# VH-VL binders against q54qk4: the designs that were tried, part 6

Target 1, 195 residues: q54qk4
Amino acid sequence: MNLSEDVLKGIETLSDEKLINDSVFKHIIDTCFLVILKKKTESDLFDNKAVSSVDTIALKQTFSAFIVFILESMKINYDQSSISDLLEEHKLSSSRIDFISNYFKEYRVAIRKHLSVTNFHFPHIIDVNWRLDLFMKSNAVEKLNTPVYLINLTTEQEENVKGKVQFAATLDQLQDLVFKLRDAQKQIERSSIKS

## First folded at step 4 (VH-VL; framework fv_nisevokitug)

Design P26
Fold by ESMFold2-Fast, scan of step 4:
Structure P26 (fold): chain C 195 residues (1-195), chain A 118 residues (1-118), chain B 108 residues (1-108)
Amino acid sequence: as target 1 above (195 residues)
Amino acid sequence: QVQLVQSGAEVKKPGSSVKVSCKASGGTFKSYGISWVRQAPGQGLEWMGGIIPIFGTANYAQKFQGRVTITADESTSTAYMELSSLRSEDTAVYYCARDWPTYYFDYWGQGTLVTVSS
Amino acid sequence: SYELTQPPSVSVAPGQTARITCGANNIGSYSVHWYQQKAGQAPVLVVSDDSDRPSGIPERISGSNSGNTATLTISRVEAGDEADYYCQVWDSSYDHYVFGTGTKVTVL
């Protein structure tokens, strides 16, 4: 599983028993699963008086990180032992790992059914025609006084209907995106590895 | 499906203690919080306390502090509520209920009638 | 301590709408849950987190919560809705659960 540094940092914060006590931990984990099932919103956690003593930034980091962790685990069909191993690597106690593992066991089927019923899917970016068109924004129009690029990505969805995805990115974000897209392209080509 | 099954009715004398059990089945016991709620005849619901079995932590209502002890045995998936120094006013139906992290009770035991009389 | 006040009773005819209130200072800042209890039976959760309906609970039952009043609404009332209803919150200031005083709904 490839998780960003921010996600890993959020998971490691869940191991800090002085910052996140057992009661708060319980609320974070439960809310994450119920938010994915559309039975709760993030405000059900952040507006809950039981978590008022916790630093808001740390709480948001752990919540966001754990949501990503659940979704990535479901996406790649991570088994229970793999989940436990990753959480142990990031210093969660055995009792907290077991609590999380029990939630995956209990909700895995419901989450998979929910995601399936919503018929949610991406346009298969790794299997579509794409090209990167770069458009530089001048300093005259940049409200944050930071150079940004407009990225246009042509995609092909069901029925061979071509679509267009447009977004703005900083140079660092653009470099990261290009690297990730190149890796995806290499995966599509399978045996045709470009050096 | 989660089911909570409680022990049978008890008749106790004033000054004694009662220990009621609540056995969970159908789900993962460690993912539960278990609370105890009582109801005197013709009266409303009153929370007594609860436990999070995986952490071994229990929390009690101030009214019952010092008289109630809530424990859990993961090996048997059973939670217990022991109430000491019984008085006639403790005559009630005692319920266990699953206390999910959201602070609501989604599954309830059938209730245990405890009668305190001389 | 924080107290949730409900009317002692509500009478409603079949097919009409019953509204059960749960009053407390600034209750809109709390998550309110509702339970139905029929004679001789354990309570059953009918509304969680102000307005969320648990699986198996009919759409005729709904909840709302704002300001100083939370409300449980039962539309197109049926004889089977006759029961006692309790609201409930968690009071973090005292680390305890608070139940409302209860409302007996009679379907006549």
Scores: ipSAE 0.000, ipTM 0.453, lowest interface PAE 15.6, mean pLDDT 76

Design P27
Fold by ESMFold2-Fast, scan of step 4:
Structure P27 (fold): chain C 195 residues (1-195), chain A 118 residues (1-118), chain B 108 residues (1-108)
Amino acid sequence: as target 1 above (195 residues)
Amino acid sequence: QVQLVQSGAEVKKPGSSVKVSCKASGGTFSSYGISWVRQAPGQGLEWMGGIIPMFGTANYAQKFQGRVTITADESTSTAYMELSSLRSEDTAVYYCARDWYTYYFDYWGQGTLVTVSS
Amino acid sequence: SYELTQPPSVSVAPGQTARITCGANNIGSYSVHWYQQKAGQAPVLVVSDDSDRPSGIPERISGSNSGNTATLTISRVEAGDEADYYCQVWDSDSDHYVFGTGTKVTVL
């Protein structure tokens, strides 16, 4: 498993009981799993009074790092002992490892079912569009004469309003969509600079 | 300038597996598909399978189903083809090639010779 | 399984025209692509979508596709045109890329 230095730092921050107490820890872990299952959004991370005393940047970093960790563990098909060993290597206490392990046991099947469809750069979409959660999934369909993918696009607003769009796209159409989404993200970033 | 650069030649024993890499530079790696095509000595071109890196989904020719695995790593712009349960008949030059939604191969790697012998 | 049949070899004199055929039932309903492979080298796309010429490919090389035969035509043949040529289609019935049997073009 190759994890970036930023991801590893985020995981190690979860081991720091002075910065992240048990209540905040449990909220972060719970939110990560539910976001992956499309039952919560990143905004739900900040809706809990337990996190009011924690640095917002640190919360976002640990949240993003742990999302990446869950997804990479699932992609590699890491077993429970391997997950526990890695978390211990990064200084998490046995009680925090047990908490995470119970979440993997409870949600592993649901996440595997969810991830059986191809996801478009899920961690990067969360990092880029934290105010507007975008999930894009593709399913390869039987080909009659051209490669066609079924795309499910889920857009959520701060008010928990969900939009669902499903369409079929060729490879060229998907390339165009990806390009336009990246351009839109850059426009949002530039527009967020006030003064 | 689009280039596909493959790993070096391999000599393998029957029953082993081989993993060949294909590193893309120039164009947009995630926006294209990568296919693997082999050519046995004195034979023609044979498609084995392909992957679309941005989606991580691969498809395989029926002849190779169960023996070939094609993967991609977008962070390194590298595609891989792993062929297991090698037989003498698998001795060939293996090419990666960039495929398109119009079903043709516009750029090819230089090829990797895989020799399977006892 | 769908098969593309090419003549094994074509001999042509310099300055003359070489024609390489690619035969299959109803191939005219497919998009045919052509590759040139010189000894010890990777294939190079020379014709896409029946008749389109990629950038850098000389105007002497052209393609056509109708009925049961697709044809690659090389006019004013030069020594550098000596190579193996392969036609290729996508076969939706099998969900596979299919290559022709290959034609060795010799310039004498």
Scores: ipSAE 0.000, ipTM 0.417, lowest interface PAE 14.2, mean pLDDT 75

Design P28
Fold by ESMFold2-Fast, scan of step 4:
Structure P28 (fold): chain C 195 residues (1-195), chain A 118 residues (1-118), chain B 108 residues (1-108)
Amino acid sequence: as target 1 above (195 residues)
Amino acid sequence: QVQLVQSGAEVKKPGSSVKVSCKASGGTFSAYGISWVRQAPGQGLEWMGGIIPIFGTANYAQKFQGRVTITADESTSTAYMELSSLRSEDTAVYYCARDLSTYYFDYWGQGTLVTVSS
Amino acid sequence: SYELTQPPSVSVAPGQTARITCGANNIGSYSVHWYQQKAGQAPVLVVSDDSDRPSGIPERISGSNSGNTATLTISRVEAGDEADYYCQVWDSSSYHYVFGTGTKVTVL
């Protein structure tokens, strides 16, 4: 699995029990899976008062990193042992690895059905909208120019049923998503008609 | 469908201990927290403590610290609450409830009546 | 030591609106959840995160939370709404779940 440096740093932040305690960790993981399934939005995590003590930047970085990790794992069909090995390599405790593994076990089928993937095979992508978020301290003129994009993808399913995927991503993650979508489209063209 | 099924009613003598079980079915047992909430006759809901089974870590309300022990057995998807040094004031219905990362209780057991009498 | 105070009882006629308050200092900064408990039954979540309704909960039941008061509102009250109602928060500073004192709603 080829994850960007930003994604790896976000995953490593999940291993820091002083920054992300077990309750906050649980909330991040749960929200990531449910956001992918369209059962929650990013605001369900960021506006939740239970996580108000956690730094907003760290929270957003870990959230976006873990979303990408789930999607990459689904794309390349990582089995449970491969997922566990990668998380152990990035210093997560056995308890946190088991927690994440249980979420993959519970939601893997639902996510695959929702995304129709080993990779992102969207039948149609009607529109892509995103929002730029900048982080800044209230009493400082300094702005953190590490943009996080809130991405809304509208897909048209069979029988003209529209689907929607909403998630947060860094620029590197967005670029990776664009390459994946182009690869999927090229494979579809190869199977439908050749040059 | 997620379901929490608790053990049956108990009658105990003062000074004894009681252990109530809560078996989860549907969903992933270890992925969620299990809390214990009691309700004395005609009284309100009182949180006693909870456990996150995958971490094995239990947290207790200050009032019950030293008398309550909450454990979980992942192999049987069962959580337990043991309350010691029982007094008549411990007569109550004891509920287990699933707590998610959202910090509310979405599924509740049916309750277990524990009666403490001489 | 954070405490949620509710009125002990509320009486309401069928078709009218019942309002159940949950009071605490700066409760608007907490996420408030509400449970309905009918006689002899386990509590049921009816409002989560201040104003969200779980699947299956009628639109007549709604919540709000601002300043020092959270409110559960039951519009067009029916006999089946007669129950005890509890508010609840998670107090992240103490790592403790806190329930309100409870309100008995009587429909007469």
Scores: ipSAE 0.000, ipTM 0.467, lowest interface PAE 16.3, mean pLDDT 76

Design P29
Fold by ESMFold2-Fast, scan of step 4:
Structure P29 (fold): chain C 195 residues (1-195), chain A 118 residues (1-118), chain B 108 residues (1-108)
Amino acid sequence: as target 1 above (195 residues)
Amino acid sequence: QVQLVQSGAEVKKPGSSVKVSCKASGGTFSSYGISWVRQAPGQGLEWMGGIVPIFGTANYAQKFQGRVTITADESTSTAYMELSSLRSEDTAVYYCARDWSLYYFDYWGQGTLVTVSS
Amino acid sequence: SYELTQPPSVSVAPGQTARITCGANNIGSYTVHWYQQKAGQAPVLVVSDDSDRPSGIPERISGSNSGNTATLTISRVEAGDEADYYCQVWDSSSDHYVFGTGTKVTVL
């Protein structure tokens, strides 16, 4: 799994029990999974009194990083042992790893339904990478910037020439993109059969 | 101990629908997925779809899309699979199975034989 | 569409070792699970996550997965091991659970 430095830092912040106690940790993880399932919004992250003492930037950074981690894990179909190994490498305790693992087990089918198109295998798109950019302004604490994902698509052309397409997208735009890529793939397959 | 108990055998005519139930006991019903897997006589296992009861979210295999509906009732800890437009090729044992541990089925129901004949 | 190919049958003498293969392109990058199904019964999980044994499954049963072949190994075979065995993966490209074609193990 390719995760940006910002995502890895966010994951490691989840291991800091002095900054993120168990109550805050559970709230962050729960909110991340429910946001992906469209049962909550990012604003729900701040609706818990327990998070009042946590730095807003750190809270949003860990939230955004973990959303990327869930999406990337689902995209490449990381098994439970791989997920646990990565979280352990980035210093999460066994109890926190078990909590996250339980959420993956509980919501796996629901997440796959929402993200099934993301798992389409494209012969001419040999790699898809995500990069999380956080835009935090000093006077925007009340109106937090929306997390933006930087998407890198690597394509292979004739004579093994690799191309790269890069653009920014929100979570909703990412889901729309995956749907459109699936439609394009179906058209390519149909054209190949007819030719 | 977790148990999945399915409804009894059914005999149906072509063109009709069948609805099979799967009642879970022991463990947590809402937090686990329930999948449906069928097996025609002398044939292998075929996944039809699954549901996560806590959200009512169902996924279906492409082959059954439009013909299968999977639902769950959390108050009775029961999942249902309804298959419509039945044909003789749908004669099979239908299993419900608990989806736990990120890609495998750890507990299975006893199976329900559905026979489609005129 | 991703397909898991198993030999239709394997014959083994009591006390010997049975090996059941599950073949597919680059299956080593997938996580393989194995089920045992005795006549008239529901399947039972016997190997999870390539090589893990669920509680209650004998040490005689083991799994491996590399390259283009996953293998279920049953050592010191007993008459009670006679059953159909299925491998299974989740295929991210199709968002689909895929079962192998199945192998009938006969102990003679």
Scores: ipSAE 0.005, ipTM 0.430, lowest interface PAE 14.0, mean pLDDT 75

Design P30
Fold by ESMFold2-Fast, scan of step 4:
Structure P30 (fold): chain C 195 residues (1-195), chain A 118 residues (1-118), chain B 108 residues (1-108)
Amino acid sequence: as target 1 above (195 residues)
Amino acid sequence: QVQLVQSGAEVKKPGSSVKVSCKASGGTFSSYGISWVRQAPGQGLEWMGWIIPIFGTANYAQKFQGRVTITADESTSTAYMELSSLRSEDTAVYYCARDWSSYYFDYWGQGTLVTVSS
Amino acid sequence: SYELTQPPSVSVAPGQTARITCGANNIGSYSVHWYQQKAGQAPVLVVSDDSDRPSGIPERISGSNSGNTATLTISRVEAGDEADYYCQVWDSSSDHYVFGTGTKVTVL
């Protein structure tokens, strides 16, 4: 698994028992999994007396880093021994590794299946506005000299409900998406004339 | 402790639809996967699709895409499988089964016989 | 398109060892699970994750998985072992569960 330095630093913060005691640790891990499972939101991270003494920025960075770790581990179906080895490399105690391992065992199937189906699923475009932001990223380690576009899609319904979808795509995938969106727009225009 | 209980046998005409239920008791219904697997008389096990109740996310085997719909009601801990455009080849015992952490089925319903005949 | 091939039948005498194979290209890289199904009953998990035995399953039943063949081994076979046996994997490339073709074990 290839994680950014910021993500690895966030994970290493979980090994610091002076900054993150066991009560705070359990709360962070539990909240991360429940947020992924749609049972909690990021705001629930701060709804605990134990975390009031911890730096807010450090809490947010650690929380975000661990969410990324869970999702990437699930996406590539990283096995339990590999997860344990990575956490040990980044200095987590055996008891903290065991705690995290129990959550991975409990929720792996549900999260993995969810991610496999919803990775690039988009809302029906007839009822939403789309805004597409493109960022070019070169990744020589993952794909040698293959340009990757980081795509942000913002959706807005008439009720002013906003959603965001972010994903990485190759040029071929991006061209396919643009073609499909333009074809759908053409079909809408044709239908509006045909009574 | 975990138990899956399915609805009773059905007899249907070709071209109709059937909806089979699977009620779970014990354990964590919402966060586990529920799959549907059928078995025609004298034949092997055939996977049809799964649902993750907590997300409402479902996925289907290609053979059944467009004919099968799997849903779940978290408030009653019940999963449903609806198969449309029935033909005689759909005569089978239909099982629900709970998915576990390494993608195996640890608990199975008792099965529901669906007979399609004219 | 990934298929698990099993022999249609295996005959074994009481007290002997039955071996049921499950064949597929590079099946050793998959986690293989095994189910026992007796006539008129739902399947029962007898081996999970290649070699793990669920609670209540006798030690006579074991599994292995390597290369292109996974094997379910039933030692000291008893009449009560007579059943259909199915192997099963999760195919991550298609996001589908795949069952083997099934093997009928007859104790004669």
Scores: ipSAE 0.006, ipTM 0.490, lowest interface PAE 10.4, mean pLDDT 78

Design P31
Fold by ESMFold2-Fast, scan of step 4:
Structure P31 (fold): chain C 195 residues (1-195), chain A 119 residues (1-119), chain B 108 residues (1-108)
Amino acid sequence: as target 1 above (195 residues)
Amino acid sequence: QVQLVQSGAEVKKPGSSVKVSCKASGGTFSSYGISWVRQAPGQGLEWMGGIIPIFGKANYAQKFQGRVTITADESTSTAYMELSSLRSEDTAVYYCARDMWDTYYFDYWGQGTLVTVSS
Amino acid sequence: SYELTQPPSVSVAPGQTARITCGANNIGSYSVHWYQQKAGQAPVLVVSDDSDRPSGIPERISGSNSGNTATLTISRVEAGDEADYYCQVWDSSSDHYVFGTGTKVTVL
């Protein structure tokens, strides 16, 4: 697996029990898997009392690093023994490796589906007065064999109410989705004119 | 939780038109597309066209261009397929299917509507 | 026009493995989806994006896709697997969905 030095550093930070205790560790791992599945956001990382004593930079580094690790493992189909070997090489304890392994077991199929199939749901527009502003932000991981993009779309479903849609896509899927989103937005504008 | 329910069987004369409905329940109707796929007796599946209801955009297979019209009513969560200038070879079961327009497959299908065209 | 060719029929004994091919030039660059249609019923998605199984689909059903051939594999075949199977892709050049010619699987 080709991981950047920053990603490896973040994974090694997960092995530091003085910096990240077991409660924090479990919260980070759980949040990473659920964020990939669009069931949580990065802000949920900070919504737990257990993380109040941990350095914010360390939390963000380990979170980002582990997201990349999950995505790379899934994209190149690393089996459980390969995942365990890499985590052991980077000094995670057996108990922490077992915890991560159980999460891969539980969520592997759902994550593979998510990575293979880009699911994008437009906010339901009930009221013509609702404003739909699409803002796209993509994060590329260039050192992976297959580039994967973590995409964050910001939407406004009511005055001053912002929504966020997150998903992962390959470059080809991203290019196709961008085209479809541009077309869809133009169609919405035309529909507004026609009322 | 997602279910697509289609209107009942129809018997039509050549040259007439038929309009089949597909009512969606259990999901956000506007977030997905609805495609129409037909199957003549003993034959394979044939895509006719689809619509993304929230955007009002319809796309048609070339073979049916000019004869098929696909529409959607978001207030009733219902999609429609109207086929005009019916011929005997239009005798088929017509399916609506939820179109994952961002991933290009059909995850939920209606029960099908038999349209018989005979003189 | 892009065309997906399937064998018209495949016969298999209970407990054996059935393999249904879907052939087209460079189909490995497409995402291939598979549908099962039992007599008198609507199609059911059984494989999406080459190899992903939807919820509720048995592990016995799997898919692969490379080069010029996509394959649906049904292991430990049961009588209930008797059905017509269709592969399907989206063809960007024509902007439409393409279904395979279909394969009737008979469990002898």
Scores: ipSAE 0.000, ipTM 0.422, lowest interface PAE 15.9, mean pLDDT 75

Design P32
Fold by ESMFold2-Fast, scan of step 4:
Structure P32 (fold): chain C 195 residues (1-195), chain A 118 residues (1-118), chain B 108 residues (1-108)
Amino acid sequence: as target 1 above (195 residues)
Amino acid sequence: QVQLVQSGAEVKKPGSSVKVSCKASGGTFSSYAISWVRQAPGQGLEWMGGIIPIFGTANYAQKFQGRVTITADESTSTAYMELSSLRSEDTAVYYCARDWSTYHFDYWGQGTLVTVSS
Amino acid sequence: SYELTQPPSVSVAPGQTARITCGANNIGSYSVHWYQQKAGQAPVLVVSDDSDRPSGIPERISGSNSGNTATLTISRVEAGDEADYYCQVWDTSSDHYVFGTGTKVTVL
């Protein structure tokens, strides 16, 4: 399974009992599975006294990372032993691994049915003249029936100068953006050769 | 599919204690939170507390703090609620319920009537 | 200390619509759940998360929640709908599950 550095960091944050106690851990895992099943939204992550003292960015990153982990595990059809092995490699305790494993056992069939019914698409990287980097943050996963991608766009305008732009987009919005960027590039090329 | 089966009715004297059991079947016991909710005759529902068996963490309503103890035995998939220093006002049907999402109860036990009388 | 207030009773004729309110300050910011309890039986979840209907619950039962009032609506009421109904929230400020006072629905 090829998980981004942001996703792996989020999963390892789930192993940090000083930052994520058992009550917060349970709430995050429960919310992730129910959000995927469209029974809760990301806002429900914050509707609990236990999470009020936890850094909002850390909560969102952990939440989005675990959503990606569930979806990626389902996509490549990881069996329970493979899931447990990966979580152990990333420093989760045996009790936390057992808790997650029980949720996969309980919800695997329901999630698979939900994903097939809702036409959900897994994230993909799109390479264009401008390099697009795909990475997951909580705002990008609020609408799981229509994947939302958080995109890093790296541009180079002058020698030794690079710009970065970040935005969230649905697949349709991303396709529209790619089309417009392609047209803009053609216009620039036509202007250059005209001279 | 998930079933919660509770122990039978009890008659207790004031000042004694009662321990009610709730055996879970179907689904995975350790992944649940199990809550206890009581209902006095003709009255409404009142949450007493709950437990997350895999962590052994129990939380109690302020009103019952110090009198109620909720435990779980993962080997038998059974949760327990013990209420001490019983009073006539504790006469009620006691329910266990599965707390899947931390916000609601999707499966309930059949209830256990506890009668406190001299 | 957060309290959910329900009318103690609602009487409705068969085929009509029953509305059961659950009132509390800013309840629209909470997720409200509803339980049906028939005489001598355990409660049954009939609406979760304001408006979601669990599998097996008839479409005649629906929920809404906004402002200071959540509402359970039972359309085309049948004799079998006669029961006590309870709303419920999780109150983050008290770390407590709060049940409404309950409403007895009588079908005439």
Scores: ipSAE 0.000, ipTM 0.475, lowest interface PAE 15.7, mean pLDDT 75

Design P33
Fold by ESMFold2-Fast, scan of step 4:
Structure P33 (fold): chain C 195 residues (1-195), chain A 118 residues (1-118), chain B 108 residues (1-108)
Amino acid sequence: as target 1 above (195 residues)
Amino acid sequence: QVQLVQSGAEVKKPGSSVKVSCKASGGTFSSYGISWVRQAPGQGLEWMGEIIPIFGTANYAQKFQGRVTITADESTSTAYMELSSLRSEDTAVYYCARDWSTYYFDYWGQGTLVTVSS
Amino acid sequence: SYELTQPPSVSVAPGQTARITCGANNIGSYSVHWYQQKAGQAPVLVVSDDSDRPSGIPERISGSNSGNTATLTISRVEAGDEADYYCQVWDSSSDHYVFGTGTKVTVL
């Protein structure tokens, strides 16, 4: 698993029980999994009273980092022991690791099905109707805080069926995402060329 | 309202380089891409390349790879296109245009005429 | 490389309908965009995503795209519609924006 420095920092922020208490932690993890499954939006986390005491930038960085972590874990088919080992390396407590592991156990099949359906139509979507909508929202205190960007990924399948994924990301995470999307696009293009 | 304003016309000798600027105003510069498109006298539109300022990523049309460089300065909301090893065939109006998020060009600069002659 | 072919010119009388084609293999699977360029001016987006009209563009201008041909239709043409028109797609295979060869519309 190759994770950017910013993603690893976001994951380590989840280990800081002074900054992110157990209530906030549970909301972050729950929202990340349900956003991937299209059952919640980013607003369900950021507008929640339970997280009002947490720095908005730290919350956004942690949220986006963990979304990337889930997607990468699914992509390379990380098993539970591999996930647990990585989280231990980044200083999460055993109770927080168990909580995350239970979410992977409960939602792994649903996420895999969701991503499998999306990936099955991915070459067609990239070739015809793939668009990356960039909606930039920086925090009011831009001088002191790392900018965080709201990203909408829109996919359009046959007969104008649209899929949508929303998340926040730092600049480093956006660069990583763009490189991965363009690499995937180039690989699809190479495999589609008939000589 | 978004506006793209380009630098003024230039006359260059063969073998030299030209650098054209495109300053964006009235919107968020970094959330969009900037493409460069040229048009030789009486000819059609030809895409040269793009930059996505937020990512610092530039992509070039194969015909121009090796002699075009597109850069951006987010602090001044300005994109630049530098074309080297100029030939008379490079005489054209050079446009900057906003792209990326939509895969089309919704706002265009006014164009910069670059004339290459001995 | 993927190429978009347009007729070099189209002549139309005022009040009639002009149709500008943009041809390429399987262009119906692409999103086609159209630009109008008047003499001495920068291009202006007149149709996006096959058939969407940007704000300020007359309803007389419309687009369609299927199979191997995309079409820009200008109904009830006016002298002010005289311009060069270009189609454009994003080609994921080359990671490039591709413009059509252009069509000069003359209103006579």
Scores: ipSAE 0.000, ipTM 0.441, lowest interface PAE 16.5, mean pLDDT 76

